# VH-VL binders against GTPase-activating protein and VPS9 domain-containing protein 1 (GAPVD1): the designs that were tried, part 24

Target 1, 239 residues: GTPase-activating protein and VPS9 domain-containing protein 1 (GAPVD1), of Bos taurus (Bovine) (a5d794r147to385)
Amino acid sequence: SYLLQVLRYLIEFELKESDNPRRLLRRGTCAFSILFKLFSEGLFSAKLFLTATLHEPIMQLLVEDEDHLETDPNKLIERFSPAQQEKLFGEKGSDRFRQKVQEMVDSNEAKLVALVNKFIGYLKQNTYCFPHSLRWIVSQMYKTLSCVDRLEVGEVRAMCTDLLLACFICPAVVNPEQYGIISDAPINEVARFNLMQVGRLLQQLAMTGSEEGDPRTKSSLGKFDKSCVAAFLDVVIGG
Key: E = the ipSAE of ESMFold2; O = the ipSAE of OpenDDE; V2 = 0.75 times the mean of E and O plus 0.25 times the DockQ between their complexes.

## First folded at step 9 (VH-VL; framework fv_rolinsatamab)

Design w4 (from q3 with heavy chain N59K; at its last look DockQ between E and O 0.85; V2 from the best seeds 0.71)
Fold by ESMFold2, look of step 9:
Structure w4 (fold): chain C 239 residues (1-239), chain A 120 residues (1-120), chain B 107 residues (1-107)
Amino acid sequence: as target 1 above (239 residues)
Amino acid sequence: EVQLVQSGAEVKKPGSSVKVSCKASGYTFTSYYMHWVRQAPGQGLEWIGEINPSGGETKYNQKFKDRATLTVDKSTSTAYMELSSLRSEDTAVYYCARDRRWYDSYFDYWGQGTLVTVSS
Amino acid sequence: DIQMTQSPSSVSASVGDRVTITCKASQSIRSWVAWYQQKPGKSPKLLIYKASKLESGVPSRFSDSGSGTDFTLTISSLQPEDFATYFCQQYNSYPYTFGGGTKVEIK
């Protein structure tokens, strides 16, 4: 496992030696991040795990004939023609117009939260088929960095979450055909948009406790099933 | 599944009126706007107006303002278009058509059409 | 009212030909155009809506393009079942208006 040895070395001599290893990891430009991505993308068991975890929730999203789950009020309005806006929201500039736009934003946010929680649930269901070699390197990261006095255990757990959700799972959610997860159906523009919204929120979960978080997403973060994420992490780092 | 069944062909004299029916089935009638579109022989399509079956709200093409009246009967899931003061140029096939989704403003299901002939 | 000017009024074509049909709006309507197919004696059938989205069951040889005022429907390789009249429709503003139609005929 030469590449695993290099990754372990980079934990010790790149991440551990950094003034801010979480920021270094999240940037995605350090040698560890690049090699981890390369290793995981070439790993057959990683493809099996991603397919087992993501295929079904993605297929459910594709089968449902839904609109963009847009949460920006201005972009939401622009997705409809002026005639459609009149039907949906009423007279432009009125209080009723603003209220009905906000109601649709709130409805889309609720649907998006439910969708993200579905993905998290499938992650929970498939925890025990997580690739052994990836589990090993994440466990090594956790063990090595937990011994560093200047790093709190919560921060080290957050780094492991960053790696698992933002660097491994999210790219497959956003581009499932590139990872061989979907070959059964085409991914239309609406489905792509909604998958990107799921990916954005998953990345935001990984960024909890950082200064880079989206303020609007932060207000919604309490609604996600963080206990499933924590349970998944416990299995990965405990083995 | 979704069906829009219109009343039969009519022959009318100038100055009279016609009322065309459109019976809907296979979906929740009050959840979709109903539109009326006509097609004169050898010519294109012309939008007459729309009605929201839920509350009866209507909007008309200005060309037909004061002559066209759209109504619904929710109990029978039937839409009606009445055109008064008929002229020979009103000779056309009249279609009812459903929005693809209640706000979409383009139509996925159409009735079979009702030929209205206005001749003296 | 937004006038939709459709051209040509007819086209004579053979199976396998590429056919293009244009619609020009009298003012900008961004992307709010739908396209319909109508066979003789039949009701119109929705082909494309929301600028580029094919209705379920419509073959991929149909496509559209354009924004603003100029819009095009393309049939990349004409099939026997495609001989029909085609209409564009704007849904930007009331009243909704249609192009005059383009009859695609067997050559």
Scores: ipSAE 0.577, ipTM 0.860, lowest interface PAE 1.5, mean pLDDT 86
Fold by OpenDDE, look of step 9:
Structure w4 (fold): chain C 239 residues (1-239), chain A 120 residues (1-120), chain B 107 residues (1-107)
Amino acid sequence: as target 1 above (239 residues)
Amino acid sequence: EVQLVQSGAEVKKPGSSVKVSCKASGYTFTSYYMHWVRQAPGQGLEWIGEINPSGGETKYNQKFKDRATLTVDKSTSTAYMELSSLRSEDTAVYYCARDRRWYDSYFDYWGQGTLVTVSS
Amino acid sequence: DIQMTQSPSSVSASVGDRVTITCKASQSIRSWVAWYQQKPGKSPKLLIYKASKLESGVPSRFSDSGSGTDFTLTISSLQPEDFATYFCQQYNSYPYTFGGGTKVEIK
């Protein structure tokens, strides 16, 4: 494939030559990232993989989309009217209020964690049908960058994982309609929000050890097996 | 199917009391706040109060706090609204209405209404 | 108390017409407004909540817009079954209050 050749070229001449390839990739605006995303979106095998992997967990999320899974206490409070806040949390400024808010945050976090674990489960389950072309290019990326002295192997793995989640998996989670994963039901605001939360959390899981994560999701990270995303990458690139 | 079935029409004298019942079915009674709203003939809707069937906590419109009493019987999934010291101005259709969610005070299910007529 | 001023009190329209009903709150209620439809001798029916969300089963010809103090219910193409009285409600603060209602009548 001509595109694969170009992607490989970009690994050699854009990523490898970068002073900070991780930062470059995280921005998502470099030629490699853009082309990778475009390439993945155009792959029929990728669509099949994404549909097989994400359809069920997304459908479950849509059925359970009664509440925003907000985990930021301040934003959570803002989602309720003053009257609602009183009913839910009690008197503003009271210890009870703070406690009740935290309980809801914890509940939302638990639900979100459960959802994300489900997504991860399906990812692992279906990795055997991961697109070969994507597998190849990620493997090339890993091999090429692993030869760069200034880069740690763990860092390179993180870059590969970030790429897969940010440019391939998470976009599909957040916008399943575009990828044909969901076509028979409209996604309402609540569901969209929750999908975004799942997407963000998945992305954060890829950034193991990174201080650049979203503070809102950091508290949830402890609820996951830190190796879960790494295991996914291992299956993709062959360990 | 969620249903709210209210007691029948009442005719009362001024100064007397009326107690309207609302029997809930088709959902977990204690999981949703029950509200009472009235509508005078040809007029708008007026919120009377709410009750948490689980704990019995109530909130009243200040206009009715001295005359309205909301109660529930969890064993029969029935909510009650009692209004005392009735006046002619209390002539209205009284509705029980369920919160869409226990904290969302817009109402997805309504009783059929109970006409209370206060006349000499 | 938050006053909900609804206008017009009545409107005559024909099938297929666009109908607009306005509700003005005496203070900001953000988007904590709901709309109801009531037919004669019947209980109110929930149409829209949070100024944009349609209740399940409500036709898409119903829509709501606005935030803060000014809210608008729109029926894009009036149908025969839509002739009724419509009410707005705020649930921002106690006590919950309703608009005075708008009767949509056949022209």
Scores: ipSAE 0.762, ipTM 0.938, lowest interface PAE 0.5, mean pLDDT 92
ESMFold2 (binder alone), look of step 9: mean pLDDT 90; pTM 0.923

Design w5 (from q3 with light chain N92D; at its last look DockQ between E and O 0.88; V2 from the best seeds 0.70)
Fold by ESMFold2, look of step 9:
Structure w5 (fold): chain C 239 residues (1-239), chain A 120 residues (1-120), chain B 107 residues (1-107)
Amino acid sequence: as target 1 above (239 residues)
Amino acid sequence: EVQLVQSGAEVKKPGSSVKVSCKASGYTFTSYYMHWVRQAPGQGLEWIGEINPSGGETNYNQKFKDRATLTVDKSTSTAYMELSSLRSEDTAVYYCARDRRWYDSYFDYWGQGTLVTVSS
Amino acid sequence: DIQMTQSPSSVSASVGDRVTITCKASQSIRSWVAWYQQKPGKSPKLLIYKASKLESGVPSRFSDSGSGTDFTLTISSLQPEDFATYFCQQYDSYPYTFGGGTKVEIK
């Protein structure tokens, strides 16, 4: 496959030679990122993996409550009419109004965490179906970049996670109809918003465990099942 | 299955009052606001008011505030609308309708309607 | 009170026709409009709510558009079961108000 060899070349001569290869990769506009997306989109085994992994949790999201899982308090307020706001939150400008808005933010965050953990669980359940050629190119990236003195091994693992989530998994989560994962159920604006929230949080998920000097103590990120994400990565990169 | 079953048609004289009942089944009665909407024959819809069955809180269309009274009986899952000082223009079909969700202000289930005829 | 002015009052149409119904609010209500269908002798049925969401079981031939003060319900290809009266409702502010209705008739 010539395309896999070009991807291997770009690891060596685009990513390895970059002053900040993780930032370059996260932008998603470098040649490696573009070509990786094109390769994975044309790969039949990738389509099978994405469908097996994502179809069920996406279908469950589509049948659940039709509320935006909004966590920005100002945007949350704007999602309701003035009459609805009075019912939900009470008198504007009061301490009770602020408290009720924050309670709904916290409730939405809890629902979002549960939803993201569901997606993480399906990723873990289907890890061994991960496409061989994609596993190969990710492992080549891991091997090549682990030899770069200015990169910590933990950072290289994080770059592999960024690639898998940003360039492969999350595009299919936020646009499942484009990837053929969902064909017979419409995705309304609320479902799209919630899928984007899942995609955002999956992209934010870093390597699990005690990364140098950072005991995960933030309440929202600490609630994700990071052991499943770490297990998925370990199978993909072989270590 | 969610059902809202209303009391039967009534014929009333001007100046009297009417009380229409709406019995709910198939859902948790106290989790949804109940609304009352009327429709004169061949006419559009007019919102009368709403009640929260959980605490009895009400909000009325100002046009009806002095004449309409909304109540609930939690033990029978029944909502009531009473309209006093009836006039001929109050001749209409009166509907109870449930909020789609307790705060939504648009209605997914409606009663079958109760015709109230006001004539001398 | 926010007045909802609905037009036309009636439309005579055939199966397969595209029908549009408009509502105009007396002040800006952003997108806080819902749409109902009412068949003769029946209670209204919710069609569209909350920023163009179709209620479960409503066919995709129904859609709406608009924001601010001008709103449109569209039936892309009428079916026999679509002959009914249609109402808009604003839920921006108390009291909730409805349009006067549009009767869609055969022929």
Scores: ipSAE 0.527, ipTM 0.847, lowest interface PAE 1.8, mean pLDDT 86
Fold by OpenDDE, look of step 9:
Structure w5 (fold): chain C 239 residues (1-239), chain A 120 residues (1-120), chain B 107 residues (1-107)
Amino acid sequence: as target 1 above (239 residues)
Amino acid sequence: EVQLVQSGAEVKKPGSSVKVSCKASGYTFTSYYMHWVRQAPGQGLEWIGEINPSGGETNYNQKFKDRATLTVDKSTSTAYMELSSLRSEDTAVYYCARDRRWYDSYFDYWGQGTLVTVSS
Amino acid sequence: DIQMTQSPSSVSASVGDRVTITCKASQSIRSWVAWYQQKPGKSPKLLIYKASKLESGVPSRFSDSGSGTDFTLTISSLQPEDFATYFCQQYDSYPYTFGGGTKVEIK
């Protein structure tokens, strides 16, 4: 594929030559990231993989879309009317109020974690049908950057994982309609929010200790096996 | 299937009291607030109050706080609304309505209504 | 108490017409508004809540817009079964209050 050749070229001449390839990739605006995303979106095998992987967990999320899985206490409070707040949490400013809010946050976090674990499970389960072209280019990225003295192997792995999630998996999670994963029903605001939360959390898991994570999801990260996303990459690139 | 079945029509004298019942079925009675709303003939809807069947906590419209009493019988999944010191202005159809969720404060299921007529 | 002023009180329309009903709150209630449909001799039926979310089973021709104090219920193409009275309700604060209602009649 001509595009694969270009992508490989960009690994050599854009990523490898960058003073900070991780930052470059995180921005998502470099030529490699843009073309990788475009390539993946146009790949039929990628569509099959994404549909097979994400359809079920997304459908489950859609069926359970009664509440925003908000994990920010302040934003959570704002999602309820004053009357609702009183019913749910009690008197504003009271210890009970704070406790009840935290309980709901914890509950939402638990639900979110459960959802994300399902997504991860399906990712791992279906990795056998991961697109060969994408597998190859990520492997090339890993091999090429692993030879750069200034980069740690763990950092390179993180970059590869970030790429896969940010440019391939998470976009499909957040906007499954665009990828043809969901077509039979519109996704409402609550479901969209929750999908975004799942996407964000997946992305956070990929950062492997990065300080650039969303503070809103940091508390949830501790509830995951931190090696789960790494395991996904291992399956993709062959360990 | 969720159902709210209310007691039959009532005719009352001014100054008397009326107690309307609302029997709930098809869901966990204690998991949802029960509301009472009335509608005078040809008029809009007026919220009377709500009750948490689980703990018995109530909130009333201040307009009715001295005359309305909301109660529940958990054993029969029945909510009650008693209105005392009835006036002609209290002539209305009274509805029980379930909170869509226990905290939502909008109502997905309604009773069929109970006409209460207050006349001398 | 929060007053919900609903307009118009009545509207005559034909099948296929676009019908718009407005509700104005006396103070900001953000998006804590619900809409109901009531047919003669029947209990109100929930249509929309939070100014955007359709209740299950409600046709897509029903929609709601607005935030703060001004809210609008729209029926994009009126159907025969839509002739009824519609009410808005705020659930921002106690006591919950309703609009005066809008009767949609056959022209």
Scores: ipSAE 0.762, ipTM 0.937, lowest interface PAE 0.5, mean pLDDT 92
ESMFold2 (binder alone), look of step 9: mean pLDDT 90; pTM 0.925

Design w6 (from q3 with heavy chain G55E; at its last look DockQ between E and O 0.88; V2 from the best seeds 0.72)
Fold by OpenDDE, look of step 9:
Structure w6 (fold): chain C 239 residues (1-239), chain A 120 residues (1-120), chain B 107 residues (1-107)
Amino acid sequence: as target 1 above (239 residues)
Amino acid sequence: EVQLVQSGAEVKKPGSSVKVSCKASGYTFTSYYMHWVRQAPGQGLEWIGEINPSEGETNYNQKFKDRATLTVDKSTSTAYMELSSLRSEDTAVYYCARDRRWYDSYFDYWGQGTLVTVSS
Amino acid sequence: DIQMTQSPSSVSASVGDRVTITCKASQSIRSWVAWYQQKPGKSPKLLIYKASKLESGVPSRFSDSGSGTDFTLTISSLQPEDFATYFCQQYNSYPYTFGGGTKVEIK
């Protein structure tokens, strides 16, 4: 594929030559990232993989979309009317109020963690059918960047994982309609929000060890098996 | 299936009291606030109050605070609304209504209504 | 108390017509409004809440818009079963209050 050749070229001449390829990739605006995303979106095998992987957990999320799984206490409060706040949390400014808000935050966090774990489970389960072309290019990326002295192998792995999640998996999680994963069920605002939350957490799992993560979700990250992300990449690049 | 079944129509004299019941079924009674709303003939809806069946906590419209009493019997999943010192203006259909969710304050299920007529 | 002023009080329309009902709050209630449909001799039925979300089973021809003090319920194409009285409700603060209702009747 000509596109694969171009992607490989960009690994050599854009990523490898970058002073900070990780930062470059995180911006998502470099030629490699853009082309990778476009390439992935155009692959039928990718669509099959995404559908097989994400359909069930997304459907489950849609069925259970009663509440915004908000984990920011301030934003959580704002999602309720003053009367509702009083009912839910009690008197504003009270210790009970703060406690009740935190309990809801914790509950939402737990629900999100459970959801994300489901997504991860399906990702792991279906990684065997990961698109070969994507597997190849990620492997090329890993091999090429692993030869760069200034980059640690762990960092390179993180970059690869981040690429896969940010440019391939998470976009599909957040917008399954675009990828044809969900066609029969409407995605309302609550469900969309929760999908975005799942997407963000998935992305943050790839950023394990990075200081760039959202502090608000760091507590949630501790509840994940961090090895799951590594395992996913291992399957993709061959260990 | 969620159902709210209210007691039958009442005819009362001015100054008397009426107690309307609302039997809930098809859901966990203690997990949702129960509201009472009335509607005078040809008029709009008026919120009377709400009760947390689990804790017995109540909130009243100030208009009814001195005359309305909301109670529940958890053993029978029944909510009660008692209105005292009845006046002709209290003639209305009284509804029990459940919060869509226990905190929502909008109502997805309603009783069939109980007509209370206050006349001399 | 927050007053909900609903208009018009009645509207005559034909099947297929677009019907709009307005509810104005005496103060800002953000988006904490719900809409109900009530048919004669029946209990109110929840249609929309949070000024955007349709209750389960409610046809898509029903929609609402607005924030702050002005809210609108729209029936894009009136159906025979839609002739009823509609009410808005605020749940921003106690006491919860309803609009005066809008009767949609056959022209």
Scores: ipSAE 0.792, ipTM 0.950, lowest interface PAE 0.5, mean pLDDT 93
Fold by ESMFold2, look of step 9:
Structure w6 (fold): chain C 239 residues (1-239), chain A 120 residues (1-120), chain B 107 residues (1-107)
Amino acid sequence: as target 1 above (239 residues)
Amino acid sequence: EVQLVQSGAEVKKPGSSVKVSCKASGYTFTSYYMHWVRQAPGQGLEWIGEINPSEGETNYNQKFKDRATLTVDKSTSTAYMELSSLRSEDTAVYYCARDRRWYDSYFDYWGQGTLVTVSS
Amino acid sequence: DIQMTQSPSSVSASVGDRVTITCKASQSIRSWVAWYQQKPGKSPKLLIYKASKLESGVPSRFSDSGSGTDFTLTISSLQPEDFATYFCQQYNSYPYTFGGGTKVEIK
């Protein structure tokens, strides 16, 4: 497998040699990230895993005629015409206006948490179907980067989670038709937005204690089943 | 199945009033605004106003504010539009129409229309 | 009030033709436009709302485009059931206003 050999060498000569290998990996534009995505897109067992894991929760999302699950109050307001804002929120600048906007933000956050937990549940159910060749490359990354003095074990685990979620799973969540997970079902703009919100939050679950901000100010990350993601990682690394 | 069924055609004299009914079925009547729109023969559509069936709150097109009255009867899931001081220019088909969602301001279900003719 | 000027008033077309209908708003309304189809003797039916979102059951040959003041509805390949009158509607501001209509008829 030529691409697996190239990927292993890029771990050694691109990621290991970087001043900040986690940042390099998360950008998704380094040679390793690009080739990993290309390799996984051509791997039949990866398509089987992604379909088994993602098809049902994505189909459930597509069936519902939902609004954008917007959580930024200013962007939420901008999604409505002035006439709609008056009907939804009342007089602009009033306490009632602010209260109604916040109520909608809170409702959208609750719906988004429920959606993400559904996706996490399917990941848990399909942990042992993870492709062997991808497991091998993740294990190579874990072994190689664990030897780097400046990287703590928790940081190396976070990088492996970044690879699995940001480089493999989340692209398929955001663009499922491109990965062959969804066929015959159109994905409208609202559904696409909501899938991107799910992908964003799944990616944020890979971020362990090393990012900007206080855990208490992040997007309710404590409400997600992080143990499911950690268990998934343990199976992949230990294999 | 959502349906909006309107009252029958009416012939009126100038200066009189007309009251058109719109009976809703197949959905929770109080959860959606009801709108009234008219269409003069061979012409476009004109929005008259809207009513929130849960509390009776109304918004009117300024053109009709002094002559139009929108009401609801929640017990029968029926909306009403009354237009007073009729003129020959009020000859039109009058439609009730439901918001797609209560705040959307565009209409997914329409009644069959009620022809109101003002003559003599 | 925001005036919606719709053109042309009528189009004579054959099955399979591409039909384009335009609406111009008297002031900027960003993308707050909806489109309706009305067949003779029938009430209007919603086709497109929220700029480009098709109502359930509307064929994919219908599309729209535009922002600001200029908006178009396009039927990519006209079918026999598409002969009707089409209206645009702005929902930016009260009162909601409609274009004057475009009658698409068989040639």
Scores: ipSAE 0.531, ipTM 0.848, lowest interface PAE 1.8, mean pLDDT 86
ESMFold2 (binder alone), look of step 9: mean pLDDT 90; pTM 0.926

